# Ledger of designs, part 16: VH-VL binders against Protein Skeletor, isoforms B/C (Skel)

Target 1, 133 residues: Protein Skeletor, isoforms B/C (Skel), of Drosophila melanogaster (Fruit fly) (q9vgy6r287to419)
Amino acid sequence: LAFEVRWAVAGESIVVQLVAKLEPNHYMSFGISPNKNISQMIGADAVVAWVDPQTGNGFATDYFLEGKAQCSGGRGACPDTKISEKTNSIRLLNAAMVNGYSIVTYQRSLAATDRLDLPISITGAESVVWAIG
Below, E stands for the ipSAE of ESMFold2; O stands for the ipSAE of OpenDDE; V2 stands for 0.75 times the mean of E and O plus 0.25 times the DockQ between their complexes.

## First folded at step 4 (VH-VL)

Design j9 (framework fv_ifinatamab; at its last look DockQ between E and O 0.04; V2 from the best seeds 0.00; counts 0 for: pae E 11.9 > 2, placed apart)
Fold by ESMFold2, look of step 5:
Structure j9 (fold): chain C 133 residues (1-133), chain A 121 residues (1-121), chain B 106 residues (1-106)
Amino acid sequence: as target 1 above (133 residues)
Amino acid sequence: QVQLVQSGAEVKKPGSSVKVSCKASGGTFSSYYMHWVRQAPGQGLEWMGYIIPIFGTAKYNEKFKGRVTITADESTSTAYMELSSLRSEDTAVYYCARSYEYGDTYYFDYWGQGTLVTVSS
Amino acid sequence: EIVLTQSPATLSLSPGERATLSCRASSSVSYMHWYQQKPGQAPRPLIYDASNRATGIPARFSGSGSGTDFTLTISSLEPEDFAVYYCQQYSSYPYTFGQGTKVEIK
């Protein structure tokens, strides 16, 4: 049930790779916490990603996470969390299934491009959030 | 200024291997897709595969049936393509090319100068 | 695997004429790109995503099309436009190129 995130800054964008062993119809997510001092899922600007096990097609979609309670980057779904889909600012670069692991690589801008995106800092520390659901 | 500089021409015998290098300068190396594309004499372009250096994973054109290995060294900003079990049909110019997203799509924005590999008995 | 078929194979025109190059895909393509290659040189990008000019590409180059049928147009040929032109799909693996259209300037 391991979850691995890799990323790097490229010009005005960031390339992110998410790797996890997912159950069918589950997803992985990774984002920037709205509170830079505390990892917080609620109010985060996150990408939700998964691979269709039948076709091998990958998906990566911007979400703004809403809910009643803060959720750390632990395993499982956050209680009472709502996911609001935003205007998609994500470019899917690659997706694969290898030894039961879902691998999704995507690119997104460092600057906010719609109303709900949080800008990604290239010079400061960022608090991040992640989940598997 | 982004530049991709490739290693020099090679003459090889059938059955041997060749390793072509591609050194990037003037920009970020690790996050960009580095592709390899070849062109046989008088022929068109053929995509061989890519690597994202920071992630270390590569994707290959299945046509090469495991004969190609693409690697990268982040510390030297250099990508490599090794082609094994060479045949005369592998005589070609081998290009490295960087891809980067512009707008909402992806295309090869910078190309190396090409490396001629000649396979002859 | 998506096969890209370019036509014509060779296009011989005079400077100032309009060139129209065709690329047809064996199945629908979301991302189609065009490259120019001059003799002894690496390819360079011209058009991305069917219709967007790459950085530094003159306005005489334009692209159009969707689905399986794509067109590159050079509105008024210059002597420097002598080259081979390739279409390329970046939508599904393996990424593939057309066989090229050679544009000869008289």
Scores: ipSAE 0.008, ipTM 0.543, lowest interface PAE 11.9, mean pLDDT 76
Fold by ESMFold2-Fast, scan of step 4:
Structure j9 (fold): chain C 133 residues (1-133), chain A 121 residues (1-121), chain B 106 residues (1-106)
Amino acid sequence: as target 1 above (133 residues)
Amino acid sequence: QVQLVQSGAEVKKPGSSVKVSCKASGGTFSSYYMHWVRQAPGQGLEWMGYIIPIFGTAKYNEKFKGRVTITADESTSTAYMELSSLRSEDTAVYYCARSYEYGDTYYFDYWGQGTLVTVSS
Amino acid sequence: EIVLTQSPATLSLSPGERATLSCRASSSVSYMHWYQQKPGQAPRPLIYDASNRATGIPARFSGSGSGTDFTLTISSLEPEDFAVYYCQQYSSYPYTFGQGTKVEIK
């Protein structure tokens, strides 16, 4: 189990939990691809999350991923990929390190974003991207 | 309308533990935070921690680390706060409170009526 | 932790007067909220995210501020407004409250 995503809808909001075994200074990313026919990091509106193993503090930030380098939606950051911070539509709820796994839970308003397509499948789903880096 | 109903007052001896319940009715329970906040007599408010019931994931104020445990039972829409190794300075009214996201802004929108916990010999 | 300092500790005023309450944070706060508490009752939400009135809160209550300096204003006190008011930050762990400002009848 390299990466797991859980989510639940609560009214006009969605609560998302990301789980991955991360090395120090690495992150996990989950988002929606702008192209419905392919999963890609470039052009995706994604959440980048990580846990500081020294302090136990968690981070979750909304980013727009852009760049010219081609990359796989499931593997690492692309060379020359530019990450632009967007408005803080993300609320960090919890962050923990459990048995070597980084767990980050956040909430996002469905009304505040370009519509999320629910339910979202991370296995072969169109319009979904994820990465560990 | 959302309502949070807490268990009744408790009198405990130093060194014991107490477990307070908070039952939610109306609206969504599982996907929102359920927080615990206490208030010593004549004093201000102090945040203790929260749980997100659907995940069972809890976050605690470091001041209470090792003594507080927050849990939830989704089947009964009830959150619990257990505080161990009680001291006289733990005498307080304990509140449960729900946080609400409206326009991506969190605040404690609904509160329980409070549970007085008295720690005395 | 972010320390919130409220001033004054006590405001002694008469009905009809304007009340201005201050809340200062030890570091920058993105989400500041205000609550009203009357004796024997749970806190009641008043203002969220610095300036938005919670549901059912009368227009005489207003909030302003950003960064480290926030203000709650009651334009004309009604008898039911005499209470303790708390500011609360929701920007970083642990979440913290100010010590409270008591608005009492002169």
Scores: ipSAE 0.005, ipTM 0.529, lowest interface PAE 13.4, mean pLDDT 74
Fold by OpenDDE, look of step 5:
Structure j9 (fold): chain C 133 residues (1-133), chain A 121 residues (1-121), chain B 106 residues (1-106)
Amino acid sequence: as target 1 above (133 residues)
Amino acid sequence: QVQLVQSGAEVKKPGSSVKVSCKASGGTFSSYYMHWVRQAPGQGLEWMGYIIPIFGTAKYNEKFKGRVTITADESTSTAYMELSSLRSEDTAVYYCARSYEYGDTYYFDYWGQGTLVTVSS
Amino acid sequence: EIVLTQSPATLSLSPGERATLSCRASSSVSYMHWYQQKPGQAPRPLIYDASNRATGIPARFSGSGSGTDFTLTISSLEPEDFAVYYCQQYSSYPYTFGQGTKVEIK
């Protein structure tokens, strides 16, 4: 299992590519820590992504990690839209399965677009969160 | 397709512990958390708790007051439910169930076949 | 906890008849699901998020409702539809099920 994150800034947006050789039915997640100094899951703005190896369909879901509990009533590790409507700020650009590697490419703004997003600094250091599971 | 295969029936004495396994195949451990739900004979369904393998975090129904422990082994795609201090009223069929996330929805999309645990002297 | 009360407890009907099942929550629910369980089998998803049919579920099954009142409707009962139906809320801990409605053949 390998996980690689690639990115490129494009204007006011950033394009992120997640690459991982996922076991069947696994996902990869990458996000911004609310703490600039440490990788902090709680409060993180993350994307959960995976590729369906049968259909080739990719998925990139905008998450806010209020806690480690499963999303319930908009609390916990939730898709943004479960917390508040119209808060999805992740645009899936491409998804592919290549040589067993799941590749998901998505776009987001550098700036936060809603209260569930964290901005990404171009000049400052950022701490990130990630997971494979 | 996704399958959840549970361990076989158990017969236990009061005060002992039981550990039921649930092996997932074809399924995901992504946003699909593993729950445990039990059903006493002729009764309804009772949620016991879940585990989020990626976070290693479990949530329990407080009704069980610390008697239940849910764990997961990602390397084998297996979830476990251990119930201690067994009582006769713990006699039930225990199900593992995956909470499926599609879009912004959650529900138990796949269930194990169930494991009968009988607690008797 | 949120208590889900299903009614009726038992519904005796003949094939071809319409079945209407109720699920009332003690407090407002955001995510309500319905499951079907046949004897000796595990429950299977039927309706999710109040009104969406799960994969493979025939069109004769429909769900409606919001807040505290939810309804499952089977427009025309088929022989294989005689089973126990459970509603389940996914809104707050602990997740809870209704006590079930048994749809039996008259």
Scores: ipSAE 0.027, ipTM 0.619, lowest interface PAE 5.4, mean pLDDT 91
ESMFold2 (binder alone), look of step 5: mean pLDDT 92; pTM 0.942

Design q2 (from u6 with heavy chain E99Q Y101F, light chain A50Y S53D; framework fv_ustekinumab)
Fold by ESMFold2-Fast, scan of step 4:
Structure q2 (fold): chain C 133 residues (1-133), chain A 120 residues (1-120), chain B 107 residues (1-107)
Amino acid sequence: as target 1 above (133 residues)
Amino acid sequence: EVQLVQSGAEVKKPGESLKISCKGSGYSFTDYWLGWVRQMPGKGLDWIGIIYPGDSDTRYSPSFQGQVTMSVDKSITTAYLQWNSLKASDTAMYYCARQDFYGSGTYDYWGQGTLVTVSS
Amino acid sequence: DIQMTQSPSSLSASVGDRVTITCRASQSISSYLAWYQQKPEKAPKSLIYYASDLQSGVPSRFSGSGSGTDFTLTISSLQPEDFATYYCQQSYSTPYTFGQGTKLEIK
């Protein structure tokens, strides 16, 4: 399953586009790891997104991922990871299903610490996590 | 178990240099941000800055930028806070603290503190 | 810089009381707020992270709530060991500013 992430900084926000070929009842997840050299789902602020292929309705919600285990090479949710919804600071901008690919575009506020180092931090100083469930 | 052990109390005169330390153990030192916090006698907590030991990236409070230097020695899992020229107003308890694994910016483990007294 | 203001600055209470301390940010900080407890001559201890999540090993009588600019720390049934100074801290933007502290004293 191909998974692509695109993003652009827009003032105090980041616009993110997630693209993946998903089966019904599946989702894609993307987050920025708080640890520069570690890519893992635990401890990351993650967005869970999906598109209902029958209605075309898209969804994107903000989760704070908690757990005790490390994950690497995400092709699904980490075992024993707790997903807790904290705040809905996500604005869904667009959602589409094209040739079996789910495309979800959303906007999220950046913490000021993240904004201080963008865009240079996201080119090598940030750790990124992802999963498809 | 996670521990942060700080160097002992210091008594200095204005104009002298000083370097205090904070040694981490029981965790992967290079994977966590480490912060420094000042507490003047009878006052509240005042944030100095943070350093990422893995690459020595630093973020200073504007009030402390140019007044102190944060550094690390990864080989001995130790962080440092340094002054080139102390002032009487630097008299305070200095804490080091590890930022949590969850990246919320919260400090989950704290050193015991280093009391710095600057007096003529 | 984001300013953090706590209320009240001091509070007297009795064992068994429900105690509430508030913290207000000068601008929205989402949920990036922590609460700490500090006893005299001791290092601070982390109680709450991400506004409402309890730190490991902290008693369940402590709880946090709020988002944006207004936050509260609640102790549902005050115990003798809870008399201390409490600080909030925002971690949305550097510098990670602390509130001025709330001293909780025995009545």
Scores: ipSAE 0.005, ipTM 0.559, lowest interface PAE 13.4, mean pLDDT 76

Design q3 (from u6 with heavy chain E99Q Y101W, light chain S31Y; framework fv_ustekinumab)
Fold by ESMFold2-Fast, scan of step 4:
Structure q3 (fold): chain C 133 residues (1-133), chain A 120 residues (1-120), chain B 107 residues (1-107)
Amino acid sequence: as target 1 above (133 residues)
Amino acid sequence: EVQLVQSGAEVKKPGESLKISCKGSGYSFTDYWLGWVRQMPGKGLDWIGIIYPGDSDTRYSPSFQGQVTMSVDKSITTAYLQWNSLKASDTAMYYCARQDWYGSGTYDYWGQGTLVTVSS
Amino acid sequence: DIQMTQSPSSLSASVGDRVTITCRASQSISYYLAWYQQKPEKAPKSLIYAASSLQSGVPSRFSGSGSGTDFTLTISSLQPEDFATYYCQQSYSTPYTFGQGTKLEIK
């Protein structure tokens, strides 16, 4: 049930690794809160990731957490497909299941290049949000 | 299977209006951005813009802003590209294409194209 | 707007040849680059996404590489059905600009 996030800046991008022991059909989520003082899920730009425990196939997709829709069985997250000026900013690098832990590694652009992405500060404080669902 | 089927070829006079269509099937139409691309005879690909069918949000290339209008009808999973007043310079093949949001914004499925000829 | 420049504009090759086409962006686009193949009178077909990922159903003789501003499409052993025009496209920022195209012709 533990959740761990690792990250490193790589040029103009950030590489993030999410690690958690997930129940079947559960996912990991990691993002930056729009309010630096308070971690809040609604309004955050986040990555939703999971690994199929039977096949080892992984997923990492860019989501804007609006809390409006049950987009995937009550998760409260929707794909960022409606964001203008945006491509899917997430590149899946690796996905694995090790000793019952789901491990997803992805790359994301460091600077915000679309209108709903939050810039990631490499020198300032940020409020981080995460969830398992 | 995913398919985008476009309307047939059009022959028009300058000043006439035109609306061409692109019908999607085999996927959730409202969950993917749909792009339009122009290709003038013997020339390369030129990006027109994108529309999100779920809420009709649009983004146009500056070169096409005000020249054409993109729209959708969700009930029949169809997108449209419209001109109020055609010019000879609008003569081209027009493609619609679906944007893959799990990739890096690549257009993974394309319509067969609609040839528009504008001449006097 | 981000400008995409392909090189060469055209090339002639024989079946079995190794063919390399390059694409240069006027500013860094990270890995937000796709390659498309277009045969005469046909719609473009997606070959490569995210600079280096092969689309499902595309033969393994096609490969992509690069990041930032310089990108390459390689066909390791040219086949008769590969004679076509190839386009790169950036999806880093709108407008999603295409390169001018590279026409691959039979020698």
Scores: ipSAE 0.000, ipTM 0.529, lowest interface PAE 14.3, mean pLDDT 75

Design q4 (from u6 with heavy chain E99Q Y102F, light chain A50W T94Y; framework fv_ustekinumab)
Fold by ESMFold2-Fast, scan of step 4:
Structure q4 (fold): chain C 133 residues (1-133), chain A 120 residues (1-120), chain B 107 residues (1-107)
Amino acid sequence: as target 1 above (133 residues)
Amino acid sequence: EVQLVQSGAEVKKPGESLKISCKGSGYSFTDYWLGWVRQMPGKGLDWIGIIYPGDSDTRYSPSFQGQVTMSVDKSITTAYLQWNSLKASDTAMYYCARQDYFGSGTYDYWGQGTLVTVSS
Amino acid sequence: DIQMTQSPSSLSASVGDRVTITCRASQSISSYLAWYQQKPEKAPKSLIYWASSLQSGVPSRFSGSGSGTDFTLTISSLQPEDFATYYCQQSYSYPYTFGQGTKLEIK
């Protein structure tokens, strides 16, 4: 299993679990692409998550992923890619390193209309985006 | 305070077995990939492979697969590189190195090296 | 396997010189490139990660640039302690591979 995403809607919130066997100091990202026709991470409104192996602390933060000039020219996953912090509506529920797998579970509040639009937004308007890097 | 301390120099004959060690300290040993690199006398660096101490997952260079075995003992934070039957062509300096926490695949801390000499 | 070729294989320079070492990958490796310095009888030391990011504690006279297949390590004003062999390394795919090395000598 390279990367797995599980999620469930729970009332006014969504619970997401990200699982990946990360090379040291990589992060996981899951979000909605801003353009359905272009499957890309740059410009996505995504959650970036990782587990600090030295402290055991997990992190999950809502970011707008933005490429730098030097990274957008075919660099791939790049730690110097600009990540703009958005208003943090993410609640970390659990984080663990198990057998080399980083497991991060978080909760995000849904606006009332988002709950009704989830299936439509995913299939009709936007593409789901995920990444490791 | 991160340190990788390797075992001392070895002088062996062809056909003998050998196991050299690399002891990590000052960091969480099971949470970082650890690589092995060979350097033949007067030559450059040659990547052997990488092991994740937390679950012993390994990735070998095809040129070393089946010729050498990487392993770890988590209880003493030590990694090993082992040969079942040494060849003269195994004469080299062997380095262990920790892969960095920046997600780049770069080795940020290196052991001092173990010189292995195989001659008849 | 991805082949890494450095040029030149050796060069002679004086203290204060600007030195440039290049590294070419046989296929695109994005920015998965590191630079190492190795002094005689010593283990390699990490200088640059992610093609252009300077390792903590490394002097600012060292810099890296490039992406894809062509990469450069620059030392803006050579110091006596910089005479060493320099290696590039790709971590884009397994097996990881190193360049053959560039020996920087006093002359």
Scores: ipSAE 0.000, ipTM 0.520, lowest interface PAE 15.5, mean pLDDT 74

Design q5 (from u6 with heavy chain D31E E99H S104T, light chain S31Y S53E; framework fv_ustekinumab)
Fold by ESMFold2-Fast, scan of step 4:
Structure q5 (fold): chain C 133 residues (1-133), chain A 120 residues (1-120), chain B 107 residues (1-107)
Amino acid sequence: as target 1 above (133 residues)
Amino acid sequence: EVQLVQSGAEVKKPGESLKISCKGSGYSFTEYWLGWVRQMPGKGLDWIGIIYPGDSDTRYSPSFQGQVTMSVDKSITTAYLQWNSLKASDTAMYYCARHDYYGTGTYDYWGQGTLVTVSS
Amino acid sequence: DIQMTQSPSSLSASVGDRVTITCRASQSISYYLAWYQQKPEKAPKSLIYAASELQSGVPSRFSGSGSGTDFTLTISSLQPEDFATYYCQQSYSTPYTFGQGTKLEIK
C-alpha cells in the first residue's frame, strides 16, 4: 500500500496532505512526535482521516496515541495501540478520491490548544509516524 | 541517572517575591515536559502546571493562572517557579517532576521538594 | 475541570493483605490515569501509568485496572514498605488533577 504525506508551514499553521490507497472502512493516520530522536506511533498527536467512497466527503479528526494496552494474562486479541479521541482542532481543506487513492488535506494551528495538541517546530527536524488501518 | 535537584527551603513574608529552581540532569532536558505540584501541610497534591523546555510552552491550572510564573533556562537545564507577591496561603512543599508526555503520560522522576513558608 | 475522587480516604491493613484502592473520574478519561506512592517526608514516586502499565522497577504485586471513569489500584500481598499515601492522577485534559489521596496505615 502506497502512503504519502506532504506538509507545509503556512503562517502560524501547518497544512498537511495525506494520500493513501484505502480499503473500505479503513483510515490513514499521521502524527508528529516532538522527540526528534525517536519516530514512534505511541505518544504521538495524530490525525485520523478517511474519505467516504460513496459521497466523496472527507473526514479528519484529532487523536492521541497512547502506549500499548495491557492484556489480562497476556493472551491474544489484545489491542496494540490505545487511541483517545480529541475535540476536533483541525480544519478540513479538501478531500477527494482519485484512482482509488484517498486524498485528505487539513490545516492545524502551530500553537497548542489543549493537552493533546503540541506546537510543531518549524526550524528543526521532527519525528513523524503514520499508519493505515 | 535521571535527577531533578530543587533549591533549598525558603522563609518569606507576605508581599515578598520568590523564585525557586529545579535543575535536571541525566536526560535530554528539552525533550520532556516539566511540571510543578503543590502540597500544603497535611494535604494532598495540587497540580500547578507544566512547561516544555524546548520552546517554553506552558499550561497552567486555572487555580494558579496569574499567581505564579513557570520559566526555564535550557542552557543550565533549570526550571523556575516564581511569585511576584507571596501570600500566607502559598505555604507549602513545591515539587518539580519530569513528565514523559509522549511516552508514559505520567511524572516519572520527581525533585526532592522545596519547602516555602510564608508568615508574618 | 475533571474531578478525581478516591475511596477510601484511609484504610488499615496488615502485611500480606490484598488491598484495593479506587479512583473515579467525573468524566471519561479513557486510560489516561496514573498512580503515585508517597511516603512520609518524601516526594511521590510513579507506580502505574496508562491505568495498568507498571513503571520500571515497580514490584509485580502492584497492579492497576480500569478505563473510562472507574479505576483501581491493587496490592496483592502487602509488604511493610508499602505503607504510604497513594494518589491517582488523570492526564487526559489539563489541569492534570489528582485524587485526594488514600492513606494506607498499619493495622
Scores: ipSAE 0.005, ipTM 0.538, lowest interface PAE 13.5, mean pLDDT 76

Design q6 (from u6 with heavy chain E99Q D100E Y102W S104T Y107F, light chain A50Y S93D; framework fv_ustekinumab)
Fold by ESMFold2-Fast, scan of step 4:
Structure q6 (fold): chain C 133 residues (1-133), chain A 120 residues (1-120), chain B 107 residues (1-107)
Amino acid sequence: as target 1 above (133 residues)
Amino acid sequence: EVQLVQSGAEVKKPGESLKISCKGSGYSFTDYWLGWVRQMPGKGLDWIGIIYPGDSDTRYSPSFQGQVTMSVDKSITTAYLQWNSLKASDTAMYYCARQEYWGTGTFDYWGQGTLVTVSS
Amino acid sequence: DIQMTQSPSSLSASVGDRVTITCRASQSISSYLAWYQQKPEKAPKSLIYYASSLQSGVPSRFSGSGSGTDFTLTISSLQPEDFATYYCQQSYDTPYTFGQGTKLEIK
């Protein structure tokens, strides 16, 4: 509802588009859990993205999500979840704000995902983690 | 140094209640799932379930659901496994183990085990 | 529940031998597979997680491979301290079931 994710595999890469109606100074987060049951822990790989409403500039950065992926009765990241910056950069393809929605499109190497032996294509919410903060 | 220290051996009769413990130290107790595993004499390992100490969220094996209760007291970094009414078939070694941080469901550190003997 | 089957159930080997133990899942579990070593009267010890990742402090003679349904634990040059029972465990879906175990004995 409040957040949409689209993705496609393109050769040796995956292209991801995040769409959400964000308040000023808020961000979107999307990641793949290393476990099929995402409710246990947030995986090592997550992307934090936002659009600066004053400049229209977009940002997308790899982060490690620390802590529990889901709280009792909650969805996504818990209040105690910490975000730590990852060593690897991702490639920002475009960013826009359309009708109050922040749209960020980025690319990352499929080989990096393969090293973690994670599903390269996801059609359901079972293997993904998302948050707006 | 990460350690999981379990309570001592127990000898019980059928129908009695029992609560065994597993005390964690050397790590942030509330940030890791803790699991319980049964090993019957001369047999392999049976997964009982896991509990997240931060909020007491639990996942049980269907074979153990309703047979045992997992709980924690985070003020003393201790997890518990309890039976309201023991059966002879509960005779086994019980291990507690810490699930690794990233949530792949594997156990990285194990307690020494608590031997539970139930006989009439 | 996902069923885990190990082969062989028992194996005799000599120091210096290359030992291979296999584990088969009843359905695809991706790489959510761990290997444990248990010595008599001792708690299990973690060896391998996520199919092929070596646990800290575990000797490099141990290695894991496989994905999907078929997995292998290899000991490249068996040492006296390696005689034990080995278990695989899947963590793709609850309950996180173990294989029946493979007992590695001195020849």
Scores: ipSAE 0.005, ipTM 0.535, lowest interface PAE 12.3, mean pLDDT 75

